# Ledger of designs, part 2: VHH binders against NACHT, LRR and PYD domains-containing protein 10 (NLRP10)

Target 1, 318 residues: NACHT, LRR and PYD domains-containing protein 10 (NLRP10), of Homo sapiens (Human) (q86w26r167to484)
Amino acid sequence: SLVVLQGSAGTGKTTLARKMVLDWATGTLYPGRFDYVFYVSCKEVVLLLESKLEQLLFWCCGDNQAPVTEILRQPERLLFILDGFDELQRPFEEKLKKRGLSPKESLLHLLIRRHTLPTCSLLITTRPLALRNLEPLLKQARHVHILGFSEEERARYFSSYFTDEKQADRAFDIVQKNDILYKACQVPGICWVVCSWLQGQMERGKVVLETPRNSTDIFMAYVSTFLPPDDDGGCSELSRHRVLRSLCSLAAEGIQHQRFLFEEAELRKHNLDGPRLAAFLSSNDYQLGLAIKKFYSFRHISFQDFFHAMSYLVKEDQ

## First folded at step 9 (VHH; from f6 with S100E)

Design g3
Fold by OpenDDE, look of step 11:
Formats: C-alpha cells, structure tokens, sequence
Structure g3 (fold): chain B 318 residues (1-318), chain A 121 residues (1-121)
C-alpha cells in the first residue's frame, strides 16, 4: 500500500504522521497489520552514516543490535512513514553539490519506487509543490489531501493553547474579527504563529492595534515580537535588524542548498546564537555513531520560507 | 546525563486513583514523544499511553477512559492520571522518551527505572 498525504506547509501532515505511529503503537490503528512502523523524518535522513536500508532501520530502532534480518523477513508487515519528502536534504559535504540524487536520497527513492521492499506499506507526506518530484516515483498511490482546521478546531486550538480562559477568549475574539487572521488560522502552523504572537503581545502588555493584512504580516508581527533585544546596551534596533538579516541569510542559504538542518558552526557563521533564538529555531541532538551532534532547524518550514522570502528585501537594503 | 525518574506509585484500593509523575532531564523534553509502559508480574512490558511532542494522546484499550497522559514541557514532566484502578493494573510503570524523528514506538530512546503500582483490596 502506498499513500501520499499532501498539504501546504503547516496543515498538520507531520502531526498526523506522528499520531498514526502512536495510535499504531497503542493498538488503536492497524491492529495486527504491521509488526513494525518506522517513522522517517526526511530532513534527518542526511544524517545517516550509511546509505543502507539496514542502517536506516538501526537508526529507527535506536539500536545497532536490532533484529534487522528478522524485520526484513516479512516486509509486507512493515510500514514506513516518510514524513516531509519535500524536506529531503543534500549532504552537508560540499562535494555533493552536484546535480543528482545523493545516496541517501536514492535510498528513499528506491523504497518509494518499490525497488526496495516492494511489499511494504508506505505513507509519504509532502507539500503540493514537491509532488512534481514525487509523482514520477509513484506507480499506484492513493492521494489524501490534508485540510487544516475546521472552525470548531480553530476554536478548540485557541482554548487549548491559552491556559487562561480569558486570554483565550480575547485572542480568539481578535482573530474572529479579522478575516485574514481567521482564515490564516485554518492552517494549524499559522494558527500557532498567531496564537504565539498574540500571547507575546498580551504578556508584554501591548494592545494589538495593527492587524496583519496578509500572511507575511502575520510572520512579521511574530518576528517583531520575538526578536531578541540587544543585551549589550547597544542600539537595540540595529541588533534586531542584524539578527533578522542573519536569519534571512541562513534561511536563504538553506533553501538554496536544500538544507533544513544546520550545525552550530553554521549558525556561528551567520552570527546567530541558537539558544537565544528559540522562537525561530529548534535544536536536537543526534547520535552519529559514537558522537552526539547538535543540529538546528527552523521551528517550522514556513519560517524558513518566510525568512527566505525576506532575504530578497533585506538584500535590497544593503 | 539523561534521566527519567518516575514517582507516585503505591498501593491503592480497587476503584481508587493514582497520579504518576516522570521528571525528565538531560535532553530536550519538548522534542520527544513520551509514553508510559507497564509490566505486570510474569507479563511482558506493554505500552499504556503515549503523548506526542505536540500533545496528542493515545491509549491502550485496557486503560482508555480511565487513564490520562499529560505533559508539562515547562517542567519537563510527564504525568499519568490513573482513575478507576483495577487489580489488573498492578504493574511496574515505566516512563519512556521517544524521539520524534528516526524512531519506532517499540524502541524508546530513554527509560525510567519504574514505579510500582499495586491495586489490591
């Protein structure tokens, strides 16, 4: 079985994928159908030490002693969830800047094309723009569109996000009175951004005077709210602008090179302090063999897209 | 060092309630899915409840409607509210962390030492 979940950025594809794995694990989803469900974040595949299926399985199991041979005896009872096909990365190594599939990409492509484990089940999530790259790999696939929040779900999200009921109501009222915001909140990821922005404003005692007119404005509002002030007593505005430019540069470089994970050294190269940018960047520690290495990513791909877009504006000001 | 420390276990009467806590340290708690497992005497370890990093929950049928898993990312703490406890719920309960990346729920990344819950009249 091959299923493609498609939806725009922030529609909840990843959330659904992760929930599916959990539901399977608890026995509520696909009872008795699969012995193993492997969740593969596509943006992380580049971190594999070897471009082998066995290595992927070892990684998924978090155990180099996992019974891979046994696992592979019944491929029909395996489900691979490939989350974020559009986020497949090029290797960090400069040598592979060449046009073509990396070995790690090839590994997944072979799975998708049913050359590897032809009887296994696949669930692939991707954004619509990436479908053009995925479709040639697909023989027979069921396509499912992931829709964002219903009106009820939007309301519920606000209630769940804000711990204070009054704040929740106030925030939701603001959003309901603005068609642009309300519509934007159909996308769960954007809804989070909006809620976070509003929460930030409330915490700072600021009245929301200007309402966003478009998605860009929403992100700008968020960015403006959470950009760190200059702690060194310098011109706070210059510092904020610098950080913004740096984030834009990082995002642009990532998009240009199809990179979504960044090493600490890369952040430093852009004069970014990862820990101070938690509003924009997330970090994870990855075990690479015997070593543990920290990587950063934008909290959501939509942030990277936003900053990438902004990079064009910032460059013009230089 | 990664640590998961369970607490809140004890002896309770059938029909009683108990709240388990798991304090996590040494890793970015908010990036992990968390779960409660239990192992009854003479039985294998089983997944009881799980919660994604985003807060979505799932339960084994045996505990559905009675148990509630929750998390507080600010406190790096996982909870299991157990209501309407039954003798068959007697087990050592383990907190587990599962990274939401390369992972299978059958292979948690980190385990606690467990806390004993005994349900007996």
Amino acid sequence: as target 1 above (318 residues)
Amino acid sequence: EVQLVESGGGLVQPGGSLRLSCAASGFTFSHYAMAWYRQAPGKGRELVAGITSEGYTSYADSVKGRFTISRDNAKNTLYLQMNSLRPEDTAVYYCAAQREGFYTWGYPRYWGQGTLVTVSS
Scores: ipSAE 0.571, ipTM 0.859, lowest interface PAE 0.9, mean pLDDT 88
Fold by ESMFold2, look of step 11:
Structure g3 (fold): chain B 318 residues (1-318), chain A 121 residues (1-121)
Amino acid sequence: as target 1 above (318 residues)
Amino acid sequence: EVQLVESGGGLVQPGGSLRLSCAASGFTFSHYAMAWYRQAPGKGRELVAGITSEGYTSYADSVKGRFTISRDNAKNTLYLQMNSLRPEDTAVYYCAAQREGFYTWGYPRYWGQGTLVTVSS
């Protein structure tokens, strides 16, 4: 079967996809239904040099560890979660490595059209605007709209996020006192931002007296909390402003070119030190031929969108 | 180089408690999903508890209500609080981590060396 989960940025599509893989692994979700559940990030698919099923399985299971014969013995017992169809990028141009395949022959398109592994189950997450690109590939799909966390799910998220129950209780109390924060935490991506911000404040011994009043304030509170300390060469306010401008510039460049992955050289072009910016950028190593190459992305697509939007405000306020 | 180092294993009587720790290095800890697996003699490794980078936890039925997984991102440490221990909990316990992007918990990318927990009457 094929299910399309759709919802706006930050409504928890990626969080739900990751929860499903973990809940499957613990036996909580679909016990006995699947031999394997695979998580596949659509934004990273462009890095699959040959876009072959075997390469996908190796990446999911680590190189040369996948028992491909065992995995493919019963294809009807496989679930592939294709997360972020709206984040697909153009393939990198490595023409010597490609057979000149059309988009219809790419691995994801073959899976979605049910030409590859037609008996397997698929779950595809996407933002609604990408549906026009997805719908021509679909045959028999069920569509589901994601609404976010229930009130019970928010409470459980806070209790699980914090190491200390006292911290969890204090953080949740702060959120419950602010209707705007509480409502915003319906969106799991924002809930994570809020929890991270509050944990950062508590670790720094700060008391939260004024809470954010909209989504922009929430992201700015996070940014203000996690921008790295200054180097020896400048005023702290100017250094933080420079890093902020650089993040905005990277996000804007990415949006303009429909790119969500960045090489370390691109970060250096924007004067960004990826390891120091772990609160905003995540990285992964990928085997590309004989080389291992590091790519960066914003930790969440909402950050890329946020920094792009903020780039206009930063220019205007100079 | 990625390293996962478990500690806190030992011998305990049924009904007792232990707290396992896993110190992580070589990657940005807060960005990775983490899990505890165990392997009893003669059996394969099984996942007993996991925690996503965003803090969502999930547990195997055999340990629900008795084990609590948690993480301390400031210390790059994963924990497993094990209460009401039973003889069937006897196993080597392994810390595991998953990079983002392409994964299945059937084959975690990174493993620790393991710590032995023995529960005997």
Scores: ipSAE 0.632, ipTM 0.889, lowest interface PAE 1.2, mean pLDDT 79

## First folded at step 11 (VHH)

Design i1 (from g3 with Y110H)
Fold by ESMFold2, look of step 12:
Structure i1 (fold): chain B 318 residues (1-318), chain A 121 residues (1-121)
Amino acid sequence: as target 1 above (318 residues)
Amino acid sequence: EVQLVESGGGLVQPGGSLRLSCAASGFTFSHYAMAWYRQAPGKGRELVAGITSEGYTSYADSVKGRFTISRDNAKNTLYLQMNSLRPEDTAVYYCAAQREGFYTWGYPRHWGQGTLVTVSS
């Protein structure tokens, strides 16, 4: 069967997908039904060396692999979780008058259209903005919406995020006193941003007197807290503005070309030092043929969306 | 170079407790999901507990309520608190790690060398 799990950025689609893989592995979910459950990040599919199913399986299984033939013996006992269909990357190309697919996109599309492994089960997660591209590929799909954290889940998140009970209570109290902020924390990705911001403020000895009143304010509070200082020349404001503009430029270029992974060279093109920007950019090393390459992404797609939106303001202020 | 090093195994009487540790290096620990597997003599490896990068835990039915998995991202260390141990818990316990981009828990990407836990009277 095929299930589409949809929800706005940060509503917990990825979290649920990863919970499902783990719960399957422990026997808590679907005991005895699947021989294997594979998690596939659509954002990272562009990094596959070859656009073949065997390569996908090798990458999922790592160095200690079972034979691919054995895994594929009973395709009806396989589940593939394709996470983040809206983050599927396209190569740089001029606009096409007729539809064209990259080889790597073709593999996922063949799975979704049931041309490859037609008896396997699929779970696809996506933001609603990508449904226009996904729905033409689907046949007999069940659609599920995810809404984010319950009130109990928010309380548990704060308790687990902070090591110190006093910090957790203080942070949660601040959030509960602002109804807009509390409702925004229904989105787990925003909840993480808020907790990180509050922890950063507490670590810096600051007192929170005014709380953010909307999503933009929440991200700006985080940016203000974690944007690296410029410690040469003593002029942090000018350096911060340049880094901010560079992050906005990277995000805008990425969204415009449907790119969510960036090489170190792309960061240098935008005058960004990835290691110094760990609060905003995450990195991983990938084996690409005989070489190892480092790729960066925004820590969460919500950051890329935020900086993209802000790029319109940055372009006006030159 | 990824390394996972288990410690804390040993001999314990039925009903006793042990705490296993797994020291991790060579990767960004907070970005990885972690798990404990065990392998009894003559048996295959089985997953007993796992924890996602975001902290969600799950347990095999055979250990629910007795074992607790936890992680300390500041120390790059995974833990397994094992209480109310039984003779059938006797096994080599392995730490496993998965980068949550492309994976299956049927074939974890990284393994430790294991630590022996023996439960006998």
Scores: ipSAE 0.708, ipTM 0.928, lowest interface PAE 0.8, mean pLDDT 81
Fold by OpenDDE, look of step 11:
Structure i1 (fold): chain B 318 residues (1-318), chain A 121 residues (1-121)
Amino acid sequence: as target 1 above (318 residues)
Amino acid sequence: EVQLVESGGGLVQPGGSLRLSCAASGFTFSHYAMAWYRQAPGKGRELVAGITSEGYTSYADSVKGRFTISRDNAKNTLYLQMNSLRPEDTAVYYCAAQREGFYTWGYPRHWGQGTLVTVSS
């Protein structure tokens, strides 16, 4: 079985994928059908030490002593969830900057093409633009569109996001009075951005006077709210602008090189302080052999897209 | 160092309630899926409830409607509200952390030491 979940950035593909794994684990989804469900974050595949199926399985299991031989005896009882096909990364190695399939990419491609484990089940999530690259790999696939939040789900999200009921109501009222915001909140990721923005404004005692007129404005509002102050505790425009430019540069470089994970050294190269940028960047520690290495990523791919887009504007000012 | 410390276990009568807590430290709690497992005497460890980093929950059928898993990211704490407890719920309950995007739920990364829940008349 091969299923492709497609949807725009932030529509909830990853959320659904993770929930599926959990539901399977609790026995509520696909009872008795799969012995193993392997969740593969495609943006993390580049971190594999070896471009081997066994290594991928070890990675997914988080255990280098996982019974891989036994697992592979019944491929038909395996489900691979490849989350974020569009986020497959190029190797970090400078020698492999040119476009072409890396061994790690090839590993997944072979899986998708059904050359590797032809009887296993696959669920692949991707954004629509990446379908161009995915379709040639697919023989027979069921396509499912992820649409985002219904009106009821939007309301529910606001209620769940805000701990304080009054804040939730206030925030939702603001959103309902603005068609652009309300429509934007159909996308769960954007809804989160909006909620976060509003929460930030409320916490700062600021009245929302100007409402966003488009998606760019929404992100700008968020960014303006959460850009860190300077080291002196003040919020200088120069400092904020610098950080913004740096984030744009990081995002643009990532997009250019098909990279979505960044090392600490890369952040430093862009004069960015990762821990201070928690509003924009997430971090995770990865076990790479005997070493643990921290990597950063934008909290959501939509942030990277936004900052990438903004990079064109910022460059013009230089 | 990653630590998970369970608390709240004890002896309760059938039909009673308990609330388990798991204090997490040494990792970015908000980026991990969390779960409660239990192991009854003479039985294997089983997943009872899980919660994603985004707060979506799932329950084993045996506890559905009775147990509620929740998390407080600000406090780095995982909870399990157990209502309508039954003798068959008697087990050592374990808190587990699994980083999302790096898991099969069959092999959690981190375990607590467990807390004993005994349901008996």
Scores: ipSAE 0.716, ipTM 0.921, lowest interface PAE 0.5, mean pLDDT 89

Design i4 (from g3 with G106N)
Fold by OpenDDE, look of step 11:
Order: C-alpha cells, then structure tokens, then sequence
Structure i4 (fold): chain B 318 residues (1-318), chain A 121 residues (1-121)
C-alpha cells in the first residue's frame, strides 16, 4: 500500500509519523501486519554513506548487524515511512539550483516508484507544493490531508505547553482575543511558536502590547524575543542584527541548495554559534561510519522558510 | 559517555504501585524518544511504553490504563508510573533511548542496566 500524508508546514506530519512508529512498536498499530517499520527522515538521507537499500536499512536500524538479508525476504511485511519528501526535494522553488538526482535521492525515488521492493508498504509525508514532484512517482496512492488543531486541540495544547495554569490561561486569552493569532494556532507548529513567544514575553516581564497581524509578524515576534544579546559588551542591536542576517544567510543558502542540515563548520562560516541559537536551530549527532558528526537544522522548516524570506529584506538594507 | 540509570524497582504486592525513574546523561535527552522495556524470566524483551520527544505516548495493551510514561526534559529523567501491578508484570525493566529519525524501536540506541520489579504476594 502507498499512502501520502500531505499538509502545510507545521501541521504535524512528522509528529504523526513518529507516533505511528511508536504505536506500531507497542503493538497498537498494525498488529501483526509489519515485521519492520522503517522511519526515514528525508532530510537525513544525504548522510547515508552508501546509496544502497541495505545501507538505508542499517541506518534505520541503527545497527550494522541488522539482519538485512532476512528483512528483505519478506518485503510485504515492511513499512517505510518517508517523512518529509519536500525536504528531499523542494519543487517550484525558483531560486533553487537545478541539480540532478543524487544517488541517495534516486534510492528513495526507486522505492517510491515501486521499482525497489514493490510489495512493501509506503507512507510518505510531504507539503502540498512538493506533490507536483511526488505525483509522477506515484502509481496508486491514497492521499490523506493532515489538518491542524481543532479549537479543542488548540486549547489543550496551551494547557499542555504551559506548566503554570495561570500562564496558560493568560496566554490562551491573548490568543483568543486575536483572530489572527487564534487562526494561526490552528497550525501546530505555529501554535508552538506563539506559545513560545508568549512564554518568553511573560518570563521577561514584558507586556504584549502589540499583537501580530500576520504570520510574518508572529515569527518576527518570536525572533525578536529569542535573538541572543551581545555578550561582548557591544551594541546589542548590532549584534542582534548580525545574528539575524547570518541566520537569513544560512537559511537562504540552504534553500538555494536544497540543504536542510548544516555542519558545525557551516555555522561557523556564517559566524553563528549553534548552541546559543537553540531557539532557532536544533542539533543532532549522527554516526557516520566510525565518526560522529554534529549537524544543525532549523527547528522547523517554517523557520528556514521565514529566514529565507527575510534574507531578501536584509539584503535590500545593505 | 551515554548513561541510562534506572531506579525505583523492588518488591511490591499485587495491586500495588511503583514508580520507576531513568536518569539520562551524555546525550541531548530532549531530542530522543524514550521507552521502557521489560524482560520477564524466560521471556523475551518487550516494549512496554514509549514517549516521543514531543511527549506523545504509547502503551502495550498489557499495561494500558495501568502504566504511565512521562518525561522531564529539564531533569533528563524518564518515569514509569506503574499502578495496579500484577504478578505477570514481574520483570527487569529497562530504560531505552532512541533518537528521533532513527525509529525502529527494535534496536534502541541506548539501554540502561535495568531495574528489577517483582510483584508477589
């Protein structure tokens, strides 16, 4: 079977995918149907040492001693979850450099096209824009739209996010009184941004005087709240502006080259301190053969998109 | 060095409660999904409960409604609240960590040494 989960950025596709794997592992999802469920983060595929199916399986298992031969004997009992097809290939990005498919990308394409392991099951998550690139690869697929939070779910999220009930209520009140914010919080990722922003403001003793008027404003509010101050005694504004510019540059470069993972050296090249930018960047250690390498990514693709968009504004000011 | 250290195991009577803890160190705890496994005498290891990095939980049917998995990222600690314990819950309980994006749950990246839970009258 082939299922495509589509939804805009931040709708919870990744969250759902990960939950599915967990539910399967606990035996609550697809009991007896699959012997193995492989979660493949598409943005991480580039880190594979070899562009072979076996290597992908080893990667997914986290064990080079995984019984790959045995696993491949019953492909019909395998489920591959390809999470973030758009992070493998982002179609219709006008500013992206045209490149051919990498061998690693080709590996996944062959899987999607059912050339490799035609009897296995596939679940693919993607954003709507990437469907144009995915559709030609699909023979027969069920499409499922992932919707964001219901009103109830939004309320629940606020309650779960804030450990302090009073803060939760206050934050939610602010959001409910603003149609733009409330609507934006339909998207789980944006809801998180909003909650984080509000929490940050509360922690800093700041009164939310101006409410965002659009999604850009929401991100700007977040960014403004969490940009690190200059520790070196310099002009805090200049430092913040520099960091912002650097983040924009990083994001833009990534988008231009369809890169979503960044080495530490790349951050340094952009004069960014990864650990200090935890509000914007996440980091993970990856086992690459005998080596462990740290890679950074934007906490959410929406951040990368935002900073990419902002890069045009920052350049104009130069 | 990565370490997972379980605690809270012991002897408890049927119907009793026990809370297990797993202290994690040496890795970014908040970026990992965590899970509790158990291995009863003469049986294979089984996944009992899991929690994603985002806090979504899943339970084996055998423990659903009785066990609660939770995490405190600030403390780098995983918990398993076990209520209404049964003799069949007797096992060594293991804490396990699996990096997000590295999901098979068949081969967690990190394991604890385990803590023994004995449910007996």
Amino acid sequence: as target 1 above (318 residues)
Amino acid sequence: EVQLVESGGGLVQPGGSLRLSCAASGFTFSHYAMAWYRQAPGKGRELVAGITSEGYTSYADSVKGRFTISRDNAKNTLYLQMNSLRPEDTAVYYCAAQREGFYTWNYPRYWGQGTLVTVSS
Scores: ipSAE 0.717, ipTM 0.928, lowest interface PAE 0.5, mean pLDDT 89
Fold by ESMFold2, look of step 12:
Structure i4 (fold): chain B 318 residues (1-318), chain A 121 residues (1-121)
Amino acid sequence: as target 1 above (318 residues)
Amino acid sequence: EVQLVESGGGLVQPGGSLRLSCAASGFTFSHYAMAWYRQAPGKGRELVAGITSEGYTSYADSVKGRFTISRDNAKNTLYLQMNSLRPEDTAVYYCAAQREGFYTWNYPRYWGQGTLVTVSS
């Protein structure tokens, strides 16, 4: 079977996908139904040099340890979770055409159209904007809309985010006093940003006097908390402004070219030091042929969208 | 390089408690999903508890209600609180970490060296 989970940025699609893989692994979800469940980040698929099923399995199983024959013995007992179809890089299709390959021969397209492993199960997460590219590939699909956190789910998230119940209670009380902030936490990605911000404030001994009034304020509060000075204990307004502009520039260039993964050289082009910016950028090592390369991405797609939108404001201020 | 170092194992009587720790280095800890596996003498490794980078936890039926997995991202440390221990819990316990972009919990990417837990009279 094929299921499409759709929802706006930050509605919890990735969190749900990762939760499902773990719940399957512990026996909580679909007991006895699958022999293997694979999580596949569509953002990172461009890194599969051969675009072959065996390479995908090697990457999921740590390269040298994939028992491919055993895995493929019963394809109906396989589930592939293809997370973030909207995050496929545009050059993916162009790269296939440059090699003389049609889009119908790409691994993801063959899986989705049921030409490769037609009896396996698929779960695809996406934002609705990508449905134009996805719908032509689908034969029979069930669609599910993800709407975000209920009020109970928000309370549960705060309780689980903070290891200390007193911190969780204080953080939730702050959020509940601001109706706009509380409603914004319906979006799990924003809920995470708010919890991270509040935890950062508590770790720094700060008192939350004014709460954010909208999504932009929420992201700005996070940015203000986690853009530390680059000097020993000092505060450098110019350095923080420079870093902020650089993050905006990286996000804008990425969106312009439909790229979500960045090499170290691209960070340097934008004057960014990736290791110092772990609050905003994730990094992963990938084996590309015989080499291992480090790639960066924004921790959430909402950050890339936010910094891209902010880039127009920064340019106007110049 | 990536390192996972377990500690806290030992000999405990049935009904007792132990807390395992796994110190992690060589990667951005808060961005990785983590898990505890165990391997009883002469058997294969099995997943007992996992925790996502977002903090969601899940447990095998055999340990639900008795074991609690947690993580401290400031200390780069994974924990397993084991209560109401049984002789069947005797195993080498391994810390495991999972890369973010392509994975299956059948084959975690990184392993620790393990810490022995023995539950007997």
Scores: ipSAE 0.726, ipTM 0.919, lowest interface PAE 0.8, mean pLDDT 79

